# Designs tried in a protein design chat: VH-VL binders against Integrator complex subunit 8-like protein. Part 3

Target 1, 198 residues: Integrator complex subunit 8-like protein, of Dictyostelium discoideum (Social amoeba) (q54vk3)
Amino acid sequence: MNKIFGVKIDSQQKKRQQSNKNLTVFNNGRYLIYIGDIHFDRKFHREALRYYLLGCGLETAFYSDPVKTSVTNSKYLTFLSRRIFDCFYFLRAPMQAIVVSQFFGNLNQTCLVSFKIIQEEYYQLDTNYFQYIWELPLLEILLTTFTKQKDLKKIYLINQIISNPIINENNHPDIRKNFIKNTKHNFWKAISSNYLLQ

## First folded at step 9 (VH-VL)

Design g2 (from e2 with heavy chain L103F)
Fold by OpenDDE, look of step 9:
Structure g2 (fold): chain C 198 residues (1-198), chain A 120 residues (1-120), chain B 107 residues (1-107)
Amino acid sequence: as target 1 above (198 residues)
Amino acid sequence: QVQLQESGPGLVRPSQTLSLTCTVSGYSISSDYYWSWVRQPPGRGLEWIGYIYYRGSTYYNPSLKSRVTMLRDTSKNQFSLRLSSVTAADTAVYYCAREYDYFSDAFDIWGQGSLVTVSS
Amino acid sequence: DIQMTQSPSSLSASVGDRVTITCRASQSISDYLNWYQQKPGKAPKLLIYAASSLQSGVPSRFSGSGSGTDFTFTISSLQPEDIATYYCQQSYSTPYTFGQGTKVEIK
């Protein structure tokens, strides 16, 4: 096994990925994330985001499997979520950033940062990503803001989401868990498709 | 060279609040990484207390969560630990450390440690 | 919480001997395992990170291996300056947890 920057790289997997220019020759999620960090520090946010998504994809088996039921409370993963959030923010993709903020693991922080973004960028929020909001407080913030702005279209979309019984916090915990799991999975697939193929 | 140094009282009375400060030199705590506290009772192993992220978010060991508060002062390049309602079980050497989060969340830089004794 | 079981608790060996310490996690932690050296009255020092990566400035006689639940720390040739307590630590999930430690002495 070759080591690059202290990360073990499987030589067999390396050969398999040689044909995909978007996937580093190295089938190591950590390595890709490291490269993402390098780009991020250089303020190349688009490149950083790509490597982060690739890295995350490897860690989650390329999003082929449902989000592992085991909630890994990894500081490292939390850090990645924040970096990805920042990438979207700097790339002027505020709705994607809002969705990612749900991965912070702290609802108060999620609401605070999202509130700020919503207040500043309410006019350019991509409605295609509304479906990936599962936190009710965020939906309420969005609804309130769009109501104030008299944006009937966005109000309608948010109300459609809020009215879904599955969003109700009074549901059985397993129902909500499965919904969130699927929503997360679909979100990462969508983001990967949109940003890795460009 | 990045250095960490703990400071604070070495003696705390039971039920009072333990307060320590870690001063970081050679690197800004607001630039990156996670900044942690780890303690070691005399003759015993190591226990992770919690961290404060360079952006200010905190996470504490669930075993200590109700008693722990971590803050940062970016102007002084310091981060602090407060542990309330201390008992003799809280007697330990307290270390501040930097978490290096590239490929592994290892503690790559440590302070020298500060002994805090809980006694009446 | 993830429990780390370290073995042995103590060992004595001669200068030049190969020393091996093991660490077992209660669940899979992939390669999120670090090894530290602590000398008396001093803070722990990072030797190995990510199960097998040698920290910068650390002698090559130190090494680590393993993944999942079983890990090994090795000193290929024990030196007098290696007298210390060694700890494994998982960084896979919070709260981070340490092994009990292994005290290494010279005969």
Scores: ipSAE 0.017, ipTM 0.608, lowest interface PAE 7.4, mean pLDDT 85
Fold by ESMFold2, look of step 10:
Order: structure tokens, then sequence, then C-alpha cells
Structure g2 (fold): chain C 198 residues (1-198), chain A 120 residues (1-120), chain B 107 residues (1-107)
């Protein structure tokens, strides 16, 4: 799946991804994730995305369990993040794909893949999803690109996010880590609302 | 494959500064992760000392922070621990470890450990 | 600081026995609890993260459960190579803290 951008998955990430698939396959959402894979293989990315979100939702009780929602949603999104990334890319949702790349669990791969998308798609990036970027290297890539393109509105929006003291890496680590957890949760709710119910 | 290796003197006299270096191979310490030190007194449990972030910021266990400094040398791919004013209570095996926030901030890779004895 | 209390401090069991270790946090830590195995003279090894997620390459006889304040680590069928000290560790807030350890021996 990452070969569309020429990025290799390292052995550790492959092992994690396989382990996560085995875990979710043993639950009520297993059938839905399997159907999602069938649609994904057929290039039906919208339907694949819907089945992935339904499957993960069943396994997490649709964010109604705060303990499961705070961590298990991240676990399922990390497990399926590569495929959800591809779904968003082919659905012409490159900004959502950039957000999902932050769930890969490998910041080098996140930056490599997202840099390519940003350089190719900067004019189409949906500003409603800028609020969900928590990795400072990605914010820096976005700011540099929009500055080179003189896109003043997008420069302003990214600067607002970078200037927020809560994202400062020199804060007490619990402050930034809790912000990231909340941001992940809010993104998950947003994509479920936008793509599961349509 | 990523490996962590501790090095430094095994004996330190009381009131002096304990200094250890962790050499990382197979991954750049400036690319990702939190790079931590954890210690274990002989026959006892584990105590987290602190980390240095891949971007350079640090955070230290409040119980030790007045005596702890951590630094890195990106060109040698090393990060170091300095613990000042040591006493016999600081005798321990010192581990460097990688903290991975996608595994709930667990320590997924450890060095082999280096015993440091504080003795007159 | 969040205090982590393990029980028991040590145990002895036969090969093939089911072994259970408990860990209690002094406040809710959600599922930010990790389990490590440490064999004599070796560094700790991560077995379980996020209370119940098995680390890659760890045998399936190891499992974990719990959330909030009460957590359980289980070895479904004890093997000779499982002789070690086991530690829980909370990663909910800094400073990260470990339980005092549980030494597992074979009768």
Amino acid sequence: as target 1 above (198 residues)
Amino acid sequence: QVQLQESGPGLVRPSQTLSLTCTVSGYSISSDYYWSWVRQPPGRGLEWIGYIYYRGSTYYNPSLKSRVTMLRDTSKNQFSLRLSSVTAADTAVYYCAREYDYFSDAFDIWGQGSLVTVSS
Amino acid sequence: DIQMTQSPSSLSASVGDRVTITCRASQSISDYLNWYQQKPGKAPKLLIYAASSLQSGVPSRFSGSGSGTDFTFTISSLQPEDIATYYCQQSYSTPYTFGQGTKVEIK
C-alpha cells in the first residue's frame, strides 16, 4: 500500500501491523474489516473506508467507552492507518491523508509520505483539517510550502497552530501528550461523522 | 536493527559526578522518540531518571532533577547522563532505553545495562 | 507521583501452571500500563503495552487485562524460560513509575 509513494515499510512496522490485524480479527468487527479489505482490493475506497470505520467502531463501542476510545481507537486507527491513508488519498482528500499519516507510528515515513503529498497537492489542502496536525515537523513542512507559494491565508492558519503554547515541546510532557490524545480523538470523531454516516 | 549501548566508568567516589553515555546504532536519535535513562539498584526495582526528546528538550524525574543533566551529541549519535553529588544510594545498573509514544510510552528497546558502584 | 503496587512479591509454580500477577495504581491511569520481563543479569524486555496489547515476538501465553486502577498479568502455561522478575509500569503521567516487581520461580 505504501508503494504508491515508493516508501518501504520497515520490519518492525510490518510485525506491529500484522499483530494488530490478528487482534481485531477475533472480535465482532472482524467481518466488517474483512469486507473492507475486499472493497479495498477492488479499489472501492469509499466503501472500504466505511467498513473500516464501522469495524473499528464496533470494536471500540463508537467512542462511548472513554477508556477504549482514548487508546483503543488509536490502536485500531494505527492498525489500519496505512489503508485509511490510501482511501483518503484516492478519495481526493489529501489533507485527511496527511493527518492519518501521523498515526503510522514511524515519523520518518510520516514526513516522507506527507512531504510528497504537500508538494503535489498544496493548493487543494482542506484547511478544516489543519487543526489535527500535532507533529511539529509536518507543521514546518506546511508552513515552508505555503510561504514559498505565498498563500497568506494558509500561512496565517498554520502560524496560529504553531504559536499555540500548548503544543510547545518544552512544556511539561503531560501537557503536550494530553493535547495530542485529545486531538487524535477529535479527528477520529470528525472522520467517523463525515464518512461513516454518508 | 536498532541497538543501545551504555558506556562509562564502573566506579565513582561519593560526592563526584556519575557520567554515562549511550551510543545508538541503526537509528538517528534526532529523528524520533524519547531517549531515556532508567536505573536499578542491585536486587531492587526500576526507577525512571528522565529523557531527552529527539528535538533536544529534556525532562527529569523530580526526585532527581536537581542533580541530573542529560545531553546529546548528534554527530556521534549518543546521549548522556550526568548525575552529580552521588552517594552510595546511587549505586545501580543504569540502562538507556527508547520510549515509544505509539506503544503507550513504553520502553521498547533497552541497552544491556552498566553497573555503577559508588564507593569510598 | 503515581504509586504502583504489585502482588505477590514472589511466587513459585510448576511448569504448566497458570500464573497471575496483579498491579494496582494509586489513581486511575486508564490503560496506560505496561508489563516487562527481566531475567537475571539482563535488561527488562517489554511484553505488553496499553494493558493488553502483546508486543511483537512475545509468546501468546502472556496476556494482560484491566483498566483504571486494577491490572492483571497472566502466563497461561508457565514454561522454564519464564523464570524472571516481572514489572508493571504506568505511562499515564510523568514521572513514569514501576511496580516493585514479582519474582517468578519454578518449584
Scores: ipSAE 0.450, ipTM 0.763, lowest interface PAE 3.3, mean pLDDT 84

## First folded at step 10 (VH-VL)

Design i3 (from g1 with heavy chain D32R, light chain S30Y S53D)
Fold by ESMFold2, look of step 12:
Structure i3 (fold): chain C 198 residues (1-198), chain A 120 residues (1-120), chain B 107 residues (1-107)
Amino acid sequence: as target 1 above (198 residues)
Amino acid sequence: QVQLQESGPGLVRPSQTLSLTCTVSGYSISSRYYWSWVRQPPGRGLEWIGYIYYRGSTYYNPSLKSRVTMLRDTSKNQFSLRLSSVTAADTAVYYCAREYDYWSDAFDIWGQGSLVTVSS
Amino acid sequence: DIQMTQSPSSLSASVGDRVTITCRASQSIYDYLNWYQQKPGKAPKLLIYAASDLQSGVPSRFSGSGSGTDFTFTISSLQPEDIATYYCQQSYSTPYTFGQGTKVEIK
């Protein structure tokens, strides 16, 4: 079998197995992420997403552990965010995809892909995920779109985020930076809860 | 591909204002990141002076705050440092640097540095 | 302000030796610790960010570890081109602060 991102596929299984077979057999976050890649390559986006979320949870608890691991270093996080973005896009979760685009490490790419989604999907964007947008240019795109569409509820919600004293760029930079760190953590916890436990 | 280059006078008299410009090529300073100044007195360590944010706001090291002003000129893709009321203690190599703020706020790109000497 | 203390202030080692530099923060900075190399007359160069992540293009003989207050920078096999001063720097809280530096020389 072909090796995919360091995952080895063989005919052997561990002699001792876990109580929950496929998700706990090799209690190794990296292994689960690589299984996610196998499902992703086969276009099984829901399965891929579940394995990515479980793998990240085991390795780093989605930023809740301040010590980084090799799976959460900038290489893995940047790579996983693009695959997880695609999973949300194909699972018809456009707002979650927009939030994930902020993890790309390239704001121009974030705005490019998210602008396309916002123009095509603005009517169905889930307002529960608006709180997870921290990039001001992306908030501006959302505000412009909802203003054009005269969606008063969504305009109000975006303005609440932009006007939040915690993320105001005129405040002490540590306040804004800590907010972003916590927002990233809380988003990954939220999608893990919503998509892994169902 | 992104490059930073400091420019300005190498000699400043005490009590005058030290003024430096950083020219950025290969990336727009209004697109992202924090754009910082860091200085290094001869034979000593590094001191962060402050930044100008890609959206224009500034923050200065409290130890220097009363004497520091930073501005930018987005049409020239430049940001500048002004340090007033200089003394011999302000003699240093001055670097401009980019702060990469996604996973760690490290200075990933530096200019070559400009020595500024404060003397009579 | 968070003070960063490096140890040692200087060292000499032979080519091929393992070199270890330590950095201690006056309070927890989690993994917001970066390492820079500075050669004489040159600007600092980022080697390691987030305590342990290797910057692209940096040789694998360089590594970092630690979290909280105690951090270690290692050159697994010292090379002649590694003669430089090395700085740790915390990026957890403004003002960002640097260690005093460690000068590394070949014996």
Scores: ipSAE 0.584, ipTM 0.798, lowest interface PAE 2.2, mean pLDDT 84
Fold by OpenDDE, look of step 10:
Structure i3 (fold): chain C 198 residues (1-198), chain A 120 residues (1-120), chain B 107 residues (1-107)
Amino acid sequence: as target 1 above (198 residues)
Amino acid sequence: QVQLQESGPGLVRPSQTLSLTCTVSGYSISSRYYWSWVRQPPGRGLEWIGYIYYRGSTYYNPSLKSRVTMLRDTSKNQFSLRLSSVTAADTAVYYCAREYDYWSDAFDIWGQGSLVTVSS
Amino acid sequence: DIQMTQSPSSLSASVGDRVTITCRASQSIYDYLNWYQQKPGKAPKLLIYAASDLQSGVPSRFSGSGSGTDFTFTISSLQPEDIATYYCQQSYSTPYTFGQGTKVEIK
């Protein structure tokens, strides 16, 4: 347990704690993340998500630093990606969860988890977050599912994304890389705005 | 554990083609990441040459683009560097490295390096 | 291309001293900055990524800070095994570019 807050630290938290020893001059942001952990452990996922996003924002000076304001710094968010994923999952925000699953670093795991979510929470998939999918296998899973369901609107949206030359690997590879980079930043900015800055 | 090892001739004549191979163990080059080459002339700094993506696409430093070719052999779990029309300026230790492709894009794993000397 | 400028080019300090190296980018690179340690005759080793994140297995005496154009690398207590050349590298855009390096020696 965390000696300061009495919170159980899982493997992700331990890794975060270890990696963050040299990261933070902002004790307030770290404190908020710890509060997020408390809420998470208590299964208050909405509150947890808010504190995670707020804590990361303060730690990275996202809301006060003009440089950071333009792009969401995800160095803290990446360590919280799994917790944030769980928050979205339990909040029945499956499309957000699917987007976050792309940060896991294992494509097979991403696909398996996402496939399950897509099947279980089909009607909760927010199309506004389709734009933040860049993994082709995920797009294929979505397309297949929507085709099976004969959802013409979603089929159309996914096809537009798949056909985008920016994500096509036959193009200049750096174009795709930059697109993904920007998409990641835009996603974190979007969720911060939607859940904190309403 | 993932390991990278450079191999190839240590001596190349001017105007010829420098060829190096990086053998990767412990991880499939077809799974993920950008597989990069970086060189370091003796007593000098580091220069990024280019990368080959795990899906096969390549991008080269514009300063070397006209002379650089990177290939991969997935059956051998290797990727290679060819640098044509070499001069003494191309004498360097050549490193292959794995480029982490999440947020940082850092080179987290390096080979030991291979010295290539361009001399007549 | 983005130019990376390190300062100083070399330094000598005593065991236990605090060592600070700075890196400046020619344009904003946000937090896409990495720090490497290169010991004589060895390949570079990643120490810090994303400006301030410590690579796994790296001692806590190493740290990084900064964003935008100005970055700092710090060794809180210099050890004999820290004799090396240190490089910053921007990963914001290709081509990736390195600083010229800072040679760290023990007095």
Scores: ipSAE 0.462, ipTM 0.793, lowest interface PAE 1.5, mean pLDDT 85

Design i5 (from g2 with heavy chain D32R, light chain S53D)
Fold by OpenDDE, look of step 12:
Structure i5 (fold): chain C 198 residues (1-198), chain A 120 residues (1-120), chain B 107 residues (1-107)
Amino acid sequence: as target 1 above (198 residues)
Amino acid sequence: QVQLQESGPGLVRPSQTLSLTCTVSGYSISSRYYWSWVRQPPGRGLEWIGYIYYRGSTYYNPSLKSRVTMLRDTSKNQFSLRLSSVTAADTAVYYCAREYDYFSDAFDIWGQGSLVTVSS
Amino acid sequence: DIQMTQSPSSLSASVGDRVTITCRASQSISDYLNWYQQKPGKAPKLLIYAASDLQSGVPSRFSGSGSGTDFTFTISSLQPEDIATYYCQQSYSTPYTFGQGTKVEIK
């Protein structure tokens, strides 16, 4: 009689463990990213973006305490940033895309990609996201472009950002790192608010 | 599979406008990438003409900018090249190509090319 | 414009030989260099992108190296089907520019 009770308990425990494993998989950032990929492939870019942001938040702790040194320069993050970049492209959000391009891990690539976007869509760049640019070369590209286009308003905004001593590469590495970390965090928070809650 | 195919007249008279169309299949030109034109004079190297961005903006080689116009027709999934005031120097095989930004902006897919001869 | 100087203009080698082509940029282009193969009467085919990355479906005998201004394209073991003109191309800045090409023949 004891053997039959043991098998039933084991099967229920296994089912519970499997159910709990399934629930844990659903809460896994990687799973969310996978779902994002599915949506992306189906050309549902807004939905894809949502899942990517959720996944990114879970995997990279972007939404957690910015003071925690998270290894944010993983190949994984680079991949996610690229997908998110693509989503913004398709959603006609070029300035968000430019900001995300800073996560590519290659400054030259960031500049080249952003340069193309800026040249093509300088007139519709959302100035609200200028504050999330920390790469000086990128700011210079923006400034140059707006200067050529005689956009005084955007020139002024960019100059204000460039003049911030915190962005200076000559600062102590820790100061710059902390600034970038906070800027990244604030950016992801802003994007999450705009795209996850709406 | 993404395919590109050039179409247009193979003969153009001097001072007239060369017109070519690239038909894209297997991928929407409205999705992404820089849709480019490259030409190759007979027995010579390759020259980049310009691109039309998936959003419709264009950039042309400065050497040809004054004579080049690129357009897109999203309904037909086509993009086109117009080159005005042609001379014998414009005789070439014209290729349309997809510029893939993930691959260091390489031209990863090409059409078969279309020979355009400028002759009186 | 960035000038691309390719060398040699032509070469002849035997089947199985190692073939090397060089490309020099007039200024630094980082790793934004692509290599193409063009067979007679055909469109160019992308072989190498980003200086050293092999395009999908391309045989492993093809390789690229370099950064900045000096780049090298290599065929480790030349095959009969490799008869073609090869071009380097910089994608660092517009206008994009190509090398003059290297014609590869088999002895």
Scores: ipSAE 0.000, ipTM 0.572, lowest interface PAE 12.1, mean pLDDT 84
Fold by ESMFold2, look of step 12:
Structure i5 (fold): chain C 198 residues (1-198), chain A 120 residues (1-120), chain B 107 residues (1-107)
Amino acid sequence: as target 1 above (198 residues)
Amino acid sequence: QVQLQESGPGLVRPSQTLSLTCTVSGYSISSRYYWSWVRQPPGRGLEWIGYIYYRGSTYYNPSLKSRVTMLRDTSKNQFSLRLSSVTAADTAVYYCAREYDYFSDAFDIWGQGSLVTVSS
Amino acid sequence: DIQMTQSPSSLSASVGDRVTITCRASQSISDYLNWYQQKPGKAPKLLIYAASDLQSGVPSRFSGSGSGTDFTFTISSLQPEDIATYYCQQSYSTPYTFGQGTKVEIK
């Protein structure tokens, strides 16, 4: 981590360098999110995305405790979701944008913007990200679209997700809710691996 | 602005079925969220009764499960509580409430409450 | 079921005082703890969700902290309109359960 930001810190040096504002700046996830906003406003979407992901990672101790980080991740993603959505959209990553839309805090808006992307980009949606869709109405939109296009592979993949008993609305709510929490965490771990640490 | 409003009889005789309706305005109950009932006996704490999900499934507090039924009428944007075989112990203020399930599962919107008294 | 224990059951404080209420869960609930204000004859009102996050429109004098089993709710400067009973509630596991309440009064 220190090599990425040009500062090497050990535990003894960290205690002696408590007055070093650069170390505080590197460890403050909110400052990194602010830098992301600067890049976003300049339309540097890949750089903005990297800073948003790093900022969220720092605020959650790099996703090391999935139970304790699920609410914090959801909060940050809700507040940043539209900017991260735009980053993925402009980076030509429409399936990742669709996943992020689930954090908007407004399911009607999620379905509206994702429906538009699905109609425009259905033929090239990355199937590796299908596993991160937990909103049933969004799965239904995907299934309907792929059925109309007769895309048998994608129909099969979406049906495997819909048929999963864990996500079923009639299942015990604690089991379903915990699965969704873990899915959110796993998504951010995956995109951090793909866009920050790659 | 989303508002929840309870309605129903304020007096129910023992052994009857308590029936309450929550009318929701400003948001469709079939669009999202869990729609819950919570009760509060006079001078006492709050007890969660259960929910009906925006897709129609239900889950009830095990302590009351044998006596509780929840239904919805999406054309009127209403969800209802039926509690059978009531006794004086069921005297309470009954609230309907929305559970915000994006990250906290907190009850972010409440109705005004409706006092239901069970007495002969 | 997860038991929620509040302390104190009641308190009396002067306008401008710092008020602190604690809530303990019988098992870890991570940060799935919510705080509600209930004035006499009115419905509960959500103040704090996820242990520490302020609900929209709630004054900044209200705050919360904690995770796991031990949680704290604070009013930094008590106002006359803050006379109410305050409840903690866990949303970690069904059935959702509430603390017994803390009645806050002004001297």
Scores: ipSAE 0.678, ipTM 0.828, lowest interface PAE 1.6, mean pLDDT 86
Fold by ESMFold2, look of step 11:
Structure i5 (fold): chain C 198 residues (1-198), chain A 120 residues (1-120), chain B 107 residues (1-107)
Amino acid sequence: as target 1 above (198 residues)
Amino acid sequence: QVQLQESGPGLVRPSQTLSLTCTVSGYSISSRYYWSWVRQPPGRGLEWIGYIYYRGSTYYNPSLKSRVTMLRDTSKNQFSLRLSSVTAADTAVYYCAREYDYFSDAFDIWGQGSLVTVSS
Amino acid sequence: DIQMTQSPSSLSASVGDRVTITCRASQSISDYLNWYQQKPGKAPKLLIYAASDLQSGVPSRFSGSGSGTDFTFTISSLQPEDIATYYCQQSYSTPYTFGQGTKVEIK
């Protein structure tokens, strides 16, 4: 019921009130994820997505803040990524769903669900999100599909990503892993900006 | 359900090549992840040796790089360690381990370990 | 190479005691610090990853905190089955490196 998460919040604070452990729960990323699940179960995918993005951001600090809780990160990202995937799919954002599938923790599942989306939606995949694909098998699926469809612009864009020396498997692992980490961080920042500001 | 199991000779003579194989069940080594070897001399700490990537590329600890080779046999779902020109300092328990690289690059699954003794 | 220094090297505590182990990295490793438990004759077992995240199936009495260079591992109430050697390990940069270990014993 707090409208703070629906629109931009104005800075204000009542300093007279002492801290209450129950009140701090409302700033907890886990509580926001729980609210997201309620909206998701009711098929309110836009609101579910907003709560998931805000909750995930608080619990992971969008990979820009090292503060984390003992329960939240990898367990919630594995489960939460599947629900966020569904949110993007039902909101008609198939390329964002493909990017999120990379967080499933199972590359075979990632390729399976994304292959189906790519075969059905290849003509309208948002090229602004191509830069967030780091799994080489997904890039290969995209390249094969666009080659079959003779989509020269999308072929060019995927080849620019594949040819990037930083992501090459023979490169020093620290360089490649840092690039993937930064790509994950930049994706969460981009979708949080796009979907929390609206 | 994913399991790693080391196999190979427990005794190796000095200046010979130590050779160990890790057999993986419940997951294909060519599907994902980094597949590592880690060793532990008796009563000592752990030392990372290197990995073979699910796509086949390798990277070795610089301290051992000149003596290490890792290979894989995708059809048997195995990856192997070869350490040449061994000395008594190479006596250790050798573990294979999976690096879970989605979030933290931690070693989330380990084999039981195989003791290799280097002596005459 | 990033050197990991654990303290103490060993400790002895009673069942129910709070146990604290510290780990210091020679340079900032953000939150890329993992904690392992190793019982005699067994392989290491991952307990904590990313400094503070509890691995699945690990009891909640285990916890971790810290970022940058200074990290803490805590057993809130020591149990007899917690007798083991504990290792920190950085996964920030290759070669991955481990602390020297902390042996935990029951008095």
Scores: ipSAE 0.537, ipTM 0.768, lowest interface PAE 2.5, mean pLDDT 84
Fold by OpenDDE, look of step 11:
Structure i5 (fold): chain C 198 residues (1-198), chain A 120 residues (1-120), chain B 107 residues (1-107)
Amino acid sequence: as target 1 above (198 residues)
Amino acid sequence: QVQLQESGPGLVRPSQTLSLTCTVSGYSISSRYYWSWVRQPPGRGLEWIGYIYYRGSTYYNPSLKSRVTMLRDTSKNQFSLRLSSVTAADTAVYYCAREYDYFSDAFDIWGQGSLVTVSS
Amino acid sequence: DIQMTQSPSSLSASVGDRVTITCRASQSISDYLNWYQQKPGKAPKLLIYAASDLQSGVPSRFSGSGSGTDFTFTISSLQPEDIATYYCQQSYSTPYTFGQGTKVEIK
């Protein structure tokens, strides 16, 4: 459980921590992640999520250029993606969970999980997060679901997303990758704003 | 457990087409991510050839683009490499690998490699 | 294309020694750098990804650091089984490119 002692602090973080000795403990994203884990284990999912997001935010803040695609592929985000997903799941934030599910490696599994979530909670999916879906299969599931429900507004929204040429897999791989990276970044900003400012 | 295995002829004549197949087990190639080919000439370093994405889109190293074709067969859970107009310079061990974004687009799983020799 | 330059090309060290390999990118690649170990006659094996993250199952004696253009791979205590050629690889942009490799031998 003591991840704080076993987690390698990024060398740059170490250097920055050395320069600001007094603020060092609280500015450690890894430490915040550890606190998040403690809360998570206690089934305090909201608190856990806050600390995870804080941890992620601190780590990303070290990158001077938020536009850099590298920031969204932060190893910290990847590491925490599962726990964050679980937090959203338990907090009944299904659309956020669906977005995070895209971070996992197996698309089939992602689709199955998302399908289940959508089937169970389609009526409370926050459409504000539709913009952060880039996986076409997920969009298709959403489209199918809301077509069945005859929800014209959501159908329209989803179709707009699907029709975005930027998500076209035939694009140069870097274009798509950059789009995904930026989308992830924007997603993290959005959820951070929503959960940390409360 | 995910495994990759290269298969194909070990000898190709000059000007002919090199063809290799990578068979994937334990993971569906239609699930996600990039399926790549990397080659290594004897005693030399590694060269990325290109990848095929889970939906079939491809991207090739510009240095080889004109000669490379990658395909996938989802029914067999395989993806393939074709390199046309081969020369002695194409003699190498060819590896198929999985590119996994979870690892910052690293190649986390490799095949054993298949030596392809271009005859004189 | 992004060029990756490793140093040294080869080294020989004793068991228990600290081994350091450097990799430089021709342009900034942020932390999109991976390290591989390749033993003779075998495929490369991923050791480090994202410049400093240890791949699952990899011994803790292996580590990586760096960001931007300069990266370092370290074996804290060289073991006999570590005889191999090590490669850095940038995954920042396509085409992906590898360093020329560093051959590590034991004295």
Scores: ipSAE 0.442, ipTM 0.796, lowest interface PAE 1.7, mean pLDDT 85

